VHH binders against Putative pumilio homolog 16 (APUM16). Designs and how they scored, part 16

Target 1, 332 residues: Putative pumilio homolog 16 (APUM16), of Arabidopsis thaliana (Mouse-ear cress) (q9fie9)
Amino acid sequence: MANNNSFSMSTMFNTIQEILNEEPLTVPSPPSRGGYSLFHIRKAEMDIQRIFNFMTGSEDLKDDISVLDTGTLMWMASLMTSDCDYFMVITTNKNGSKTLQKLMGMSDDMDVFFFEAIMRLFIHVMTDKYASYVTIQGMRVFQQDKRELMYDQILRYACFLAGDQYGCIALNEIITDLDDPYYRDQLLDIVANNALLLSNDAYGNFVVQHVLKLRDSRCTRNIADKLCGYCVELSFKKYGSYIVERLLEAGDVPMATVVLDLLACKTEMLIRLARSEYGNFVVCKALELTNEILTADLFYGLVNRLMPYRHLLHRSPRSKIATILDSMSVPN

## First folded at step 4 (VHH)

Design m25 (from b03 with S31N S57R A104K; framework vhh_6fv0_2)
Fold by ESMFold2-Fast, scan of step 4:
Parts: C-alpha cells; sequence; structure tokens
Structure m25 (fold): chain B 332 residues (1-332), chain A 126 residues (1-126)
C-alpha cells in the first residue's frame, strides 16, 4: 500500500498496450525540401508505395505471386523489412498480412528477412489483430531453428500476450500447434502458475479455458491447485464459471477441488451462488458429476446443504438444482 | 553484444534543461523501439518515453508531456532525451533500454536489463 511504483507500473503497462494497439503508420508524402536530394527521396518513396500497393491490394494481384522471379521476391522481402515501422504498416493491414503469409515459406533465404523483422517487433506483431497471423504462419513454415527462437520469445512474454485481446488468440493457436514437449510443458506451466490472475482477466480467461480443453492431466491439476479457495468467487462470473465447470469435468482431483470449495463456503454464499446467473450451472454440474461418479460424501454434502432451501431455489430462473433436489425429497 | 551508453546528466536548477544521449552498439539500432526509463533513490523503475524505430512515433509519461522530447539519429546509433522545465520530481538515474528489455522488466525481472547501460544521473537542486 506504500508502493508508489505499483501505480506507475500499471500506467506503463497500459501505455505499452496502447502503443501496440495503435493504428498502422501511413506512408508520408514528404514536403519539398532540397532540389538535389529530392530525386532520391521520391524514388525510394515510389518503391515503398509500389510494394505497399501490391501487398495491400486486391486478391487478383496476389494470384500472380508464383510467377515472380527469386530476385524480385528477395528485393521485395529486403525492402519491406528494412524499416520496422513500414513492416508493421504492411502486417497490421488485413490484406498485407494475408499477402505476407503467402510469401512466407516460399524460400528459406527470403524467410530470413521475415523472421528477423518478426523477432525485432515480436510483441507488436503478436498483439495486432492481423499481424499476429504472420507470426503464427512463421511458426508453421519456418525452419526448426527459427521456430525454436520464436518459442523462446513466446515463453518470455506468455502472460503479457494472454492479457491482450489479440495476443490471447495467437497464444492459443500456438499452444494447439506446439508439438515440442519441452516448449509445450514450459508454456503450460506458465499458464498454470498464473491461472488465478488469468482466470480473472478479460482475455486471459480464454487462455485458461483453452488449456483446460487440451485435457493435459498435469497442467489441469496445477490449475486446480492454483484456483483452490477461489472456485466460488470465480463461479459468480461468466467466464470464471466456465473455467470452474471445466475443472469439474476434468477428473476426480480437479472435481474434488471445486466441490470442496463449495462445501467450505458459508451456507448463505452457497445458496446465493446456486441462485446466481452463472453459479447455478456450476452447482448443478457439481451435483450431477458427484452423483454420476459415485462420490457419495461430496454429493450428499452438497445435497444436505441445499435441501433446506429447495423452495427458494425453485424461484430462480432456469435452475436445474431444484429439480435434482426434488427427485430426492419425499412429501410430508 | 548489445551495449547502451548514457551521458548528459548533471546538476541543474528547477526550470533548467538537460539533453541526455544514449550511444547504442551491437544491434541494428534503427530496427528497435527505444525507451527512456528512470529510477529515483529507493523507488522502482519508471517509464518516461518511447520512440519508434523510424522516429515517427513518440510517447510520454503524462507528468513529462510538453517538457520532454525524445528523438533519435539512426545514422549515429544515438537516442536523445531533451528535458526542459525540469522539476525536483525529475531527479533520478536515467537509463535507455530496447523494447525487449523494457518488456522483460514488466514481468518483474530487473536482472533482464543486461543491455541497459550504467545510466546517467540527473539532479535538480532548489
Amino acid sequence: as target 1 above (332 residues)
Amino acid sequence: QVQLQESGGGLVQPGGSLRLSCAASGFTFSNYWMYWVRQAPEKGLEWVSTISGSGGRTYYKDSVKGRFTVSRDNAKNTLYLQMNSLKPEDAAQYYCATSEEWLKYLYGDTSAFDYRGQGTQVTVSS
């Protein structure tokens, strides 16, 4: 509470995210400056403008890409990657990103230019709606040595990317595509170690949800361990409830972690959860799964706490909990 | 080997001006976004300013907007920070950093500043 730097760090983080989410640079038309230098400026700008028009133009122009000779392709690759700001203008453009993806993987010599540009601008590329597809493509088509260097960058920035609206999408694609067990396990460990923070984040929750869908036993148990004590709080939230439902479905240990959190909370909170918009699905699933897999102690623990309030639960829209409880009750 | 060497700090009166320089070597300078960060005694690192690789985009901490100007000379591999209307709150050790090193710091790893120079001290006396 005495740490002035915490507020400064939050401001810096938000400013960096704003920088990464800024509009692409426009190619400026320079004012008339010097007579004898103007020709060189005009020539370079014409070449840059031609490349930009080709890269961002219609699909009709891009069908001819296969007829370009190697020298022309190498010249284009060198020119578009010589200025990192210009590379970002191309890659953050929807058509430019798609055209660049078609150029990638055509030759290893050309891929060196694209790889180096991506590595210099890694965070900027990974957190843009269209440019992130370029990095994903590189991880699919580049040679293994380049892909491993890209994996190292993913590990370094995984939490930052998970918190970004486009970075989280790119990160999930990369997690799905990762077949190297070393990098995969390290990345899954980073997600699990940060599961509480990410589950409460506007975008990071999608990464946690995606990882849980992989059904990796070790990672899922690590996530359950990190979320232990917080399952009730998460269950009141739309995406938090989805994560908790995934844990319930993920096997005996994660399921028990969730149910024990439900049993440990105050009765008033449990009933409020069972009647809530999202929490009712969590409580319902906990009852169904504990009954199905014959975890009688957990099932009856939940039933015994909810049963006295079954009439109150009937008043909650779309709640299946009351129906389950009624199947176990006998009229006076 | 990436090397960054800051200079231009010193003692100045409130309202005075200083120009900081950062000489970069060991990497393609024009391809990197550059950062100025500062650290006051017993405080953490504070971001001050950012400049794009071409110099076409600049960003500033709110408290320095209108007073500080970041610029670069890619032909000389040099980054600059022009500081005008200096205040006592601006007194700190100033460092330049690459975008990658700055982002590493955001994850709590200050040791990741292998590419950070020794810094240059700015003192504002009243």
Scores: ipSAE 0.000, ipTM 0.149, lowest interface PAE 18.8, mean pLDDT 77

Design m26 (from b03 with S57K E100P A104R; framework vhh_6fv0_2)
Fold by ESMFold2-Fast, scan of step 4:
Structure m26 (fold): chain B 332 residues (1-332), chain A 126 residues (1-126)
Amino acid sequence: as target 1 above (332 residues)
Amino acid sequence: QVQLQESGGGLVQPGGSLRLSCAASGFTFSSYWMYWVRQAPEKGLEWVSTISGSGGKTYYKDSVKGRFTVSRDNAKNTLYLQMNSLKPEDAAQYYCATSPEWLRYLYGDTSAFDYRGQGTQVTVSS
């Protein structure tokens, strides 16, 4: 028995060649046009199915693809992008996305088809786990005019993408790769202007964290300004506390914003924060950094509020706050 | 050159009120955070209140919270501190201050702020 279940790279390549070289069987002329149009529709559906199988069937198609002539590549690109549903079925498939990424950048003429399809389906492509990488690849390999139009779409939908489970990942990759200062600064401004909303969002918080890691002074100060008044609330939350800790590390002005929020809250709230699961790390870092940077007003403001509760803070084994306070109780 | 001039201090009875003013010149007032700091006799300099350039954000020392209100009029380049329910412990020389890097200065150092006014004396006694 022939091994009909084994996959072959030659089989997939030959499938494409068979589609291109296929001739309808010679039959007597049909009496009506109905049979003719149905035959052509079925052939097109079979061709689309064969292209789908080719695109999704193998992890290593690059060598097979590189030997295809320009006419074959143009035909494949036009067929894949002829219908939005077909394009999405290919791009949302793990192997289909990977194979499409390898086809992109091979020909400017072919890239027109992929660019047009991506632009028609931009939000759908950007919010899918595998299809989003197709858009990222386009931003790396397409001509500058196409990349700028894609950047305009990113700016238009940045806040929406930041709130999506896959869009936030794609947005962070784009922020990392973006070397154009105009589009980069605009994108950073959008994140900063929406920092409060995003910091409280299940996915948007990852975008705020990523932007803070870039150490852009202007953007970080803008984020600090927007989160001013909310640093205590954020510090009780897992990811909110990470954002607040990043602001503390980001220089004098962002650090002051956080510490002044801590000093502005009631003592009972500050002690509750210092003893909380995530807030204890924020209060500890605020003490360490204000002491290190010699911001004595802020450091002693925190020490004076926490010192009466030193023994209560010692009962929290995860907190270094009590240890810092103890070092201040022995002045020589 | 940056100039800050405080006014509005005086003698007041416990529970009384005073409104301090600070006239600023020589810089783009609306772009700078402003501070009220005070110094009691034989004590170090103590931070009292902070206000952002726009006036949208205000911060206070815990002991003055609910009693003091900081505000600004950017059209008049003037900073204010409304002090209500004054206590004997509020008696001090009050200074208006500004600096882009005040956070790096040590408490009680006379060079702690890049720019500071001459101050206005607040005395709380019967």
Scores: ipSAE 0.000, ipTM 0.111, lowest interface PAE 23.6, mean pLDDT 77

Design m27 (framework vhh_6fv0_2)
Fold by ESMFold2-Fast, scan of step 4:
Structure m27 (fold): chain B 332 residues (1-332), chain A 125 residues (1-125)
Amino acid sequence: as target 1 above (332 residues)
Amino acid sequence: QVQLQESGGGLVQPGGSLRLSCAASGFTFSSYWMYWVRQAPEKGLEWVSTISGSGGSTYYKDSVKGRFTVSRDNAKNTLYLQMNSLKPEDAAQYYCAADSEWLAYLYSKSEYDYRGQGTQVTVSS
C-alpha cells in the first residue's frame, strides 16, 4: 500500500528540533511597570537565594515543610515559577526536585503555579533525570483537569520521550502508573504503532520491553503484529534481539509470531541467524520455549530446518542449539 | 446464525490463476483470525493460509508461498485468496474457516469453530 503511517528516525528528529525551538529556556519577563524600588529588587534577589538554599539543602530541613504557613507557601510557589531558568535550576537539582515533590498536592492554589511552569517547560522537565519526577508527581496529586492536560502532552511527545535517555525512564513510570483506560490505551497504541522504530532505538527499546512486561494481551498482540515479518532482521541486532526474546516469553500468540517468522525465512538466513552474535540466543530460546510448552509443530518445524546443518552449528562458538538438536530424532 | 460462503472456484489449467472469496455473516468479522484450508481427494484437511483480524499478519503453507496471497476487507466482511501459478497438486475443495484460537492449525487441528461449505478448485490440462 502507498498509504502508511511509518514514523522514521529522521521525521522524529525533525519533530524534536521543532519542539525544542518552541520551548526555549528564557529569563523572566521584566516587571509590567517600570519604577520598582531598588529595595524591592534587592529583597526579591535575596528571597530567591533563600528559597534556593531551602529547596536544595539537606533532607533534614524538608521534614519541617508543615511549619510553613499558607501565605509563605503561596509566595514561594509564585516566586519559584516566575522565572523559567530559576524553576529549571531547582527542579534539575536532586534535593530541589524532592522538596518540590513534597510541596505539590498540598494546595490546589499552589498547584496552579507548578502546573503552569511544568506545562511551559514540559520537554525540558521530562528529559531531565530529577525534574521528570516533578511531572510524575503532578500526574499523581494534581486535580483531574490538570492531570488530563498533562496526559495529552505525554501522548503528543511519547515517541520523542521514548528516544531520550531520561524521558524513556519517566515514560515507563507514567505507563505503569496510568490507570485511566482512555489515556492508557492511546499511549500503548502509540508504542505498538511505533514498535519497529523503538525496538531499534538505544532507549526506545526499553519502552517496548517495559510495555511487554505489563502482560496486556491487546497491546502485546499489536506489537507482535507490527513486528511480524521483521523478527529475523531485529534478531541480528543487539536491542532488536532483546525485544524478540521478550515476545517469545510473552505468551503463546506472540511466541508463535516470532517462530513463524523464523520458519518463513530462507534456510540460509535461519542458519546465519543461529550462528550470529545475538540471533543465536533468539533461536535457542525459541527451541527451548516451544519444547517446554509442548508446541510440537513449532518445535519440530525449527528442528527440521536446523538439523541438516547441525555440524555447522557445532563448529560455532555458541553451540547450545546443536546440543538441543543432538537430543532429538528427526520426526516424520 | 454464523454463515461462511465461499465462491470463485472452478477449472483452470496449470499455471493459471483463480481468486477465491468468502462472505461472512453472524459474527464480528474484524475480531476473528481467518483461515483458508483445503482437502484434496483421499487426503485430510490441510492448512493453506491465515490472516489476522486487522490484516496486518499473514502466514502461508511453504508450498504456496509466493504464489498465493490472502487478504480481507473488514468493511465488506469478506476474505480473499488470490491463487497464481496453480499446480495440479493445488486441486482441492477450499474452505473458509474462523477460529477463536489462531494457532489451531499449528496444533494439528482437524476441526474449526466455523467452516463454510467450500468451493472446488480443479487444475487439469
Scores: ipSAE 0.000, ipTM 0.111, lowest interface PAE 23.4, mean pLDDT 79

Design m28 (from b03 with S57R S99D E100S A104S L106F D109S T110G A112Y; framework vhh_6fv0_2)
Fold by ESMFold2-Fast, scan of step 4:
Structure m28 (fold): chain B 332 residues (1-332), chain A 126 residues (1-126)
Amino acid sequence: as target 1 above (332 residues)
Amino acid sequence: QVQLQESGGGLVQPGGSLRLSCAASGFTFSSYWMYWVRQAPEKGLEWVSTISGSGGRTYYKDSVKGRFTVSRDNAKNTLYLQMNSLKPEDAAQYYCATDSEWLSYFYGSGSYFDYRGQGTQVTVSS
């Protein structure tokens, strides 16, 4: 059934934990938002606004945060990290997140407070629109030892984050920024090893697309290997078709993987794909690239499968496939 | 003991004006920053305006800038909020507050407590 070819994020996460042969993931309960009193909410909002106004030059005492003394910076760091619930209120607020990012990197002593708070609440911070940028900033400005511990957490939770609406965005930025070969290669391997699950996920497909744009030949080959047998199925889907088109563009081996999938499917399915909203672009690109690269066996394999149905393909809106096929006919 | 008493709320039509007052006692009023905060039905507490102890510095929520004016009379221990061009979204329970953490920011006392009044209700309806 079609449901066998798709996974919920919970199912994917559990599968990944089994594959990694790790201890069961124990994440602390998220802070109780319903437990906030009016006093605590007001205090947090006022502290965020006070700190924000001070840092944006709406100053009472100082014009630029760079001239703040160490005692003031330590007080601000301590205040913002004093309670897990309070830290989450600050980091999930647009202005609070921006303020926290400006304070990070100012002092190694102060960064310890931010690092420890981020590490305690890692999954909750990484899956929020504004708080995730606090973690990204930490990876840019903290000392190497702290950054490496944060990278270890990214590796641990990579597939869970890939399936989250905000986590996938943060993960993609981290992938782009990672220049350490060990952590970069491990993260790329996790994405590639889970490429089938991620390509069929509402958010994970964006991570696969992003990784393919990096043009890392080893990772792209590994993704192609994992998607072998599924390229036709993916090509009927909007984002799946984008992934398949990227594989066609990525070199001889990934291109051959896609084209061989097209050639292995039933003729009726291939014709439906060629006439479909998204699949027509995949079939067209496969024809163009196999012809251009002079991969004659693959090109003529596709032409021979499509040519008997040329009249149906001419009825498809804006189809370049029929035009390519027509160019192969000779005058009677 | 610090006490704060708000007044001046009521029912007003959109575009109308109200002047809120907060009478303070139990502390050296001129030495404290003062705050106006509000809570609309089914919404969280929202900061509106801040004024320094001397009255020399004022801050406002973006949505009320140009419409609201905070002021104080230190001789009378009274905080004011002049609200002009009132909109339906301004309807809320308005509170006067002082935060000892602001003093701790400058003086390093480490006390975490907040004083607020009972509030005054503002309804904007035609």
Scores: ipSAE 0.000, ipTM 0.096, lowest interface PAE 21.5, mean pLDDT 75

Design m29 (from b03 with S31T S99D E100L D109K T110S; framework vhh_6fv0_2)
Fold by ESMFold2-Fast, scan of step 4:
Structure m29 (fold): chain B 332 residues (1-332), chain A 126 residues (1-126)
Amino acid sequence: as target 1 above (332 residues)
Amino acid sequence: QVQLQESGGGLVQPGGSLRLSCAASGFTFSTYWMYWVRQAPEKGLEWVSTISGSGGSTYYKDSVKGRFTVSRDNAKNTLYLQMNSLKPEDAAQYYCATDLEWLAYLYGKSSAFDYRGQGTQVTVSS
């Protein structure tokens, strides 16, 4: 049942949210180093503070990085990834994230440190406004073996990320950039299979909208199939109506799926939709597109359902629908 | 007066097949879209399939695509639904319908899926 899938996803979302809330991140803390002497701890604290100051400083640091020797860069990479709190303080800072992105791809040896830190902190990194771009950069510049492991993590957490305020933005960037057909198709399938849940979500609807903009015919058809029976319900909602309008514009098959949902609903519901704040745009677009592409059965099916109630549509504050219907009616 | 009479239902094993028929009278059958809808016990009415007046366009609920085929014989005023690879989830009372709001408008009735037949029952036994 569809309901069982929705419950499973909600449970996963809640479990991941608990993981995110387990340990609060603070201003740089000393590393947990077991047997290290107090002298070594204090030296590391001083060194990491210098790195934080360097990494989170102004854009002028870009030129300074180019003159640092390889040994210094390797030492910095090793130290800033030696503790989860250190890495998160740097990556969640706007300047720190930008500076780290410039260091990535410079050396495979250095990238190992960044890759391991990203993988360890994957959910925390992917749900932060600035840190998520560090992961996106890694997917562009790391060696193929590391990139594939990162793709696997994206597939694992795709629905959770789609439901997050920053994760959905990062996920959309990854969807756009992902050229590997295997991982791309898998990711698009996950979005399509969860299209009903995501279309009704505060952030997930942006992922569905983004995927529809890509004009991938297989994925668009799969989304249409999953939303079949729900197009009327979605059309009453602000972002749901945008998704339904995109399906109407996406070709003959998705358009037919939407129009058939309109034709299958009760007349009271169809008239209420046609007069609603968001649904009127859906019904109007359905009429315009079915008429334009000469889909006579669908066009006249809609006209015949709406025509007996055209007087109610004329009394609506804004109605292009009534104007279309008037052009089809015999004057009395 | 519009009359619709369904037949062809019965008890079948999972993976089996049934062919449903709907005999229509009282209107110009070839000019109206026809629908197959179903209702499981204590559930709402659910759309299954649609066919245009000419038979040139057919549409299906996602869960029945590739398994069900709708067709019509306008000379005989008869609608058909060929159901293959039947699943327990397909068990329901099946009804044929036209645009009953349009017909209700023409005949002074108000039901969106008012039909004259009792439908035909499909039971899938495991």
Scores: ipSAE 0.000, ipTM 0.086, lowest interface PAE 25.7, mean pLDDT 77

Design m30 (from b03 with S57R E100D Y107K G108S D109G; framework vhh_6fv0_2)
Fold by ESMFold2-Fast, scan of step 4:
Structure m30 (fold): chain B 332 residues (1-332), chain A 126 residues (1-126)
Amino acid sequence: as target 1 above (332 residues)
Amino acid sequence: QVQLQESGGGLVQPGGSLRLSCAASGFTFSSYWMYWVRQAPEKGLEWVSTISGSGGRTYYKDSVKGRFTVSRDNAKNTLYLQMNSLKPEDAAQYYCATSDEWLAYLKSGTSAFDYRGQGTQVTVSS
């Protein structure tokens, strides 16, 4: 059975927990001569333990951060970033992450230590529930030169992060926060260019949904174009149907892309979609929106294809399609 | 500022072929649906063809289906219309067009297209 990096990190974490939970011991006096190295080693171990206790402790103790002098802050930043495993244990802890976020932005000299640690551990930090907020905070409070290098890493790993359970959440917050049009436009282009892959991904679909909520017309049109031909397939799927519904709501161009996909598919597929658990909401919304904006060709194109099967649609649970179609027919 | 410039028109005999080109600038070409529209002398503007931003979806006026093929090269910001088996009825000024409203081609009238080029003349005669 081979060991992997995950087991190595778990072992390191257990070692730190043992240090943090260590009962107070009588520390022997350091030897006056031959004990120099041992004295310094023990002091460093006690110092990092105190930093871990401070960083991962209660919120009440963290209010004291505002009274710490620059020398103490620099010492803490240097020591907690001296080992990548020390930094990861702190940043992946809920309280440690929050405390670190408060320390960031206080001093550019101190921020260099945090920035270098984040960059060294970028993927590990970005794919953790608590550590990802440390990176997000850095993008908010660091100097422009550091933020630009962090944006470059986000662009490099955008698709990987979009496919991760925590990376997708962090990526969405970064997209919302990005005020630099150069990096924002590149990130939006990466999402749009990969819209088909991401829309079919367990986590990437949340990134596509989030980007569509931004109502960026250029990006939304690019997403609609990349999903053109696939709207029916997506509409059978839970999250895919949500994306298609957002496209229908996003303006005339995206709406028309969806409706043309519905009109281009075979009648058997359209009826199956209209009766499906998720697709019925898509077909219903397409009918409502095409009727509302008076696009007679698109509206009647859908009505004419669905009307012969009205009775079957009445048997579909929670469907409004049959009600819409009934409003178009003359009672016998 | 959106700019569209057509080329490739000319005189051709019935049954002949022409390839029209449209050079686009001033907008993100790959994100816009593109249209070919035409106007014969003393007649209204009529829609001929539509192509999606990716080129994955194309639509045609019934009278040109099977004879005309619309395509695009997004790397060159260029739209094309390959016209085969040309008929006298195809003689018109051909315009490259786009709109901030994709549904422009479903509306009656020329005002539905926000942007059009200067056009290129296609003449079909013996």
Scores: ipSAE 0.000, ipTM 0.132, lowest interface PAE 24.2, mean pLDDT 79

Design m31 (from b03 with S57R S99D E100S W102F; framework vhh_6fv0_2)
Fold by ESMFold2-Fast, scan of step 4:
Structure m31 (fold): chain B 332 residues (1-332), chain A 126 residues (1-126)
Amino acid sequence: as target 1 above (332 residues)
Amino acid sequence: QVQLQESGGGLVQPGGSLRLSCAASGFTFSSYWMYWVRQAPEKGLEWVSTISGSGGRTYYKDSVKGRFTVSRDNAKNTLYLQMNSLKPEDAAQYYCATDSEFLAYLYGDTSAFDYRGQGTQVTVSS
């Protein structure tokens, strides 16, 4: 294989040089004092620019990374992670993020550089649109010891990430990918324990919605418990109403929690909710599901509360509720 | 004038130990990541280990992990490689390098070794 390896190294060198559009640097021998110090600084700056151009260039040219030898890969990893600002410039670039993801998992030796850089810059990486996928890739391809340390960081920062415009997206992908029951359960518990705060947050509501879609019965019941007393308030809001509808669909206990909140509120508030832009969908679903699964006490509790106002509901654009009520009306 | 001088090589039996040293001068040693690379007869250069400027981070080739330990003494401008449980496959000429010189070595510019010295030879035989 020595002949094949020699040819491969020549091809690798030519590929890197072609992508970077630069001649190879020659180390001076012997070095002069002032000139050699400046050479080292300039060479480092040129190497940084070379790596930047390689990492942020078009994806097609990077298929050749698979032919790079261990030494070249280690040098690239070391240089990319030597400066926090430089690492962030690479990882926050769309092409740089994608290229870095391809380099990850190729060598455990190289992955140590990426892992340490990610850990030092964890919040900055996780709250960026493109850099967050570098962390997600690390959780998929790194060795178990590194993945566990990354999971520990996710647990520490879960609520902060849930409240961030990009962090919430990354957190949801991590929740979906988590196969370790210990870390998964701990993360789900953090979301459930903070469900009220997150459900009222501009981004955190998407995390609560995502977790409810997983249909984890323990977590869903914990979320229902934390939202008990607040289901009516949430149902007046666009995303809050989506959360409440998912609780209604999630089984007997979450459904009962929502319906009991509806039955406990003042009649004028219940009628206002039934006529509201978002709350009408919650009330309609509560009626449909309590009737469908034959929870008679809850169904008739809602019917009896709404029936005196049936004509008012007919006059609103929310005639679906009125239609259900009409189906229960029989002549004496 | 950057100068790197390797020492500490020699002949050992399989399972034996050696400690390599690299004496650095002509630059701010503590500001540079340092590398150990090796070259077996009639073979290419191979990366072995890396250490950060402060010494807080260390990295190893899979085949030497658990057997080799890299360290540095920034007060003495000296890099070390402690090699334990040596195998015949570890027999090579060992060199130390900085980040910028590591790139030159990877691209086959071995002339950079001519002015720093010949490295230090490690032979493993019974």
Scores: ipSAE 0.000, ipTM 0.127, lowest interface PAE 18.5, mean pLDDT 77

Design m32 (from b03 with S57K S99D E100S Y105W; framework vhh_6fv0_2)
Fold by ESMFold2-Fast, scan of step 4:
Structure m32 (fold): chain B 332 residues (1-332), chain A 126 residues (1-126)
Amino acid sequence: as target 1 above (332 residues)
Amino acid sequence: QVQLQESGGGLVQPGGSLRLSCAASGFTFSSYWMYWVRQAPEKGLEWVSTISGSGGKTYYKDSVKGRFTVSRDNAKNTLYLQMNSLKPEDAAQYYCATDSEWLAWLYGDTSAFDYRGQGTQVTVSS
């Protein structure tokens, strides 16, 4: 059997819209009673148009799903998941995703259809703005064995998802929700091992930032270790500077790693960083935190490197660095 | 190049048992998760079971839990599926798959299996 299911959501969506435009829709409920009612949709009369309209409609009738008979729900689940293109059209629709999330967890028998469809289309589902929440819901409501298989897929594709516009958002939600120490630690290790690549990626930097906000000391230290030697270069970049500031805020070894990178670079580079749009915040935070938290050695190391250029730093817009330097006592 | 060869299928009566084997070559077998998938007549590919590289973790389709057992022998580069209490609905062409093939299938690319061979057929006759 030639199963040429070439994936074309745009073509499928347009085909469904054409059908909806050409054929009069059977509306079970009068317009005055609100949207579509499943109470009046017969199993024998339910077709792809009616299911699409029910799933993607903006009406609150979805809250009545729990009163539908089991046979109707199973039939709907099997029909929605029988064709991968149709499943994706529903799941990538904002209302379709929300409605499907409400159907999930209602019965183990029905969840089998959704689980298998999600597993078949895992990467496509995870990289879509609305469909990704269907997978997240499955990880919350499915039986433990199905959830563990889904966790394994997340581990396998974590770096790919981190680099995707919507995948990074979904991955961050999963990182926040994931309580299982084995899967959580493995996922954090994957992020840390790839911290340099991700910190320089358009979307992956958001995953690194999110992980640092969790304040997991082991993971933060591992990220600092992987970024050691690159903190100055990152600090010139908008999102790279945010990552470096988070390492400083973590204190301990991560803070020391950043400050030692600043102290190891050439004076010309350090002054250029202190005057840069994003790097000035990094240098300022390094001064403030080393003065407050750590021994005087790192603080005065930075002060001694910056003081000869204090007048140049005063001419930089919005720099607090010059103000900090001015507060230091000058021996007479 | 990754090569997978399934065997052990055949005709069995309802309630009977079969043991499927998958001989793997061309990659470090013990480092990879392995999958059993099946395709019944007039149906798409269905996931059946998964086993971790070490064999320490196993997962099953709900309809086969308690009846099927997946295992592996990493020294022999062989994956197994023990099927007990077989039902007519278990009749299908069975395939073993690597992460690469599973990833392609998850992407919806059913042609990913075009070059893997025929699998092994399980027929349950009443």
Scores: ipSAE 0.000, ipTM 0.136, lowest interface PAE 19.4, mean pLDDT 76

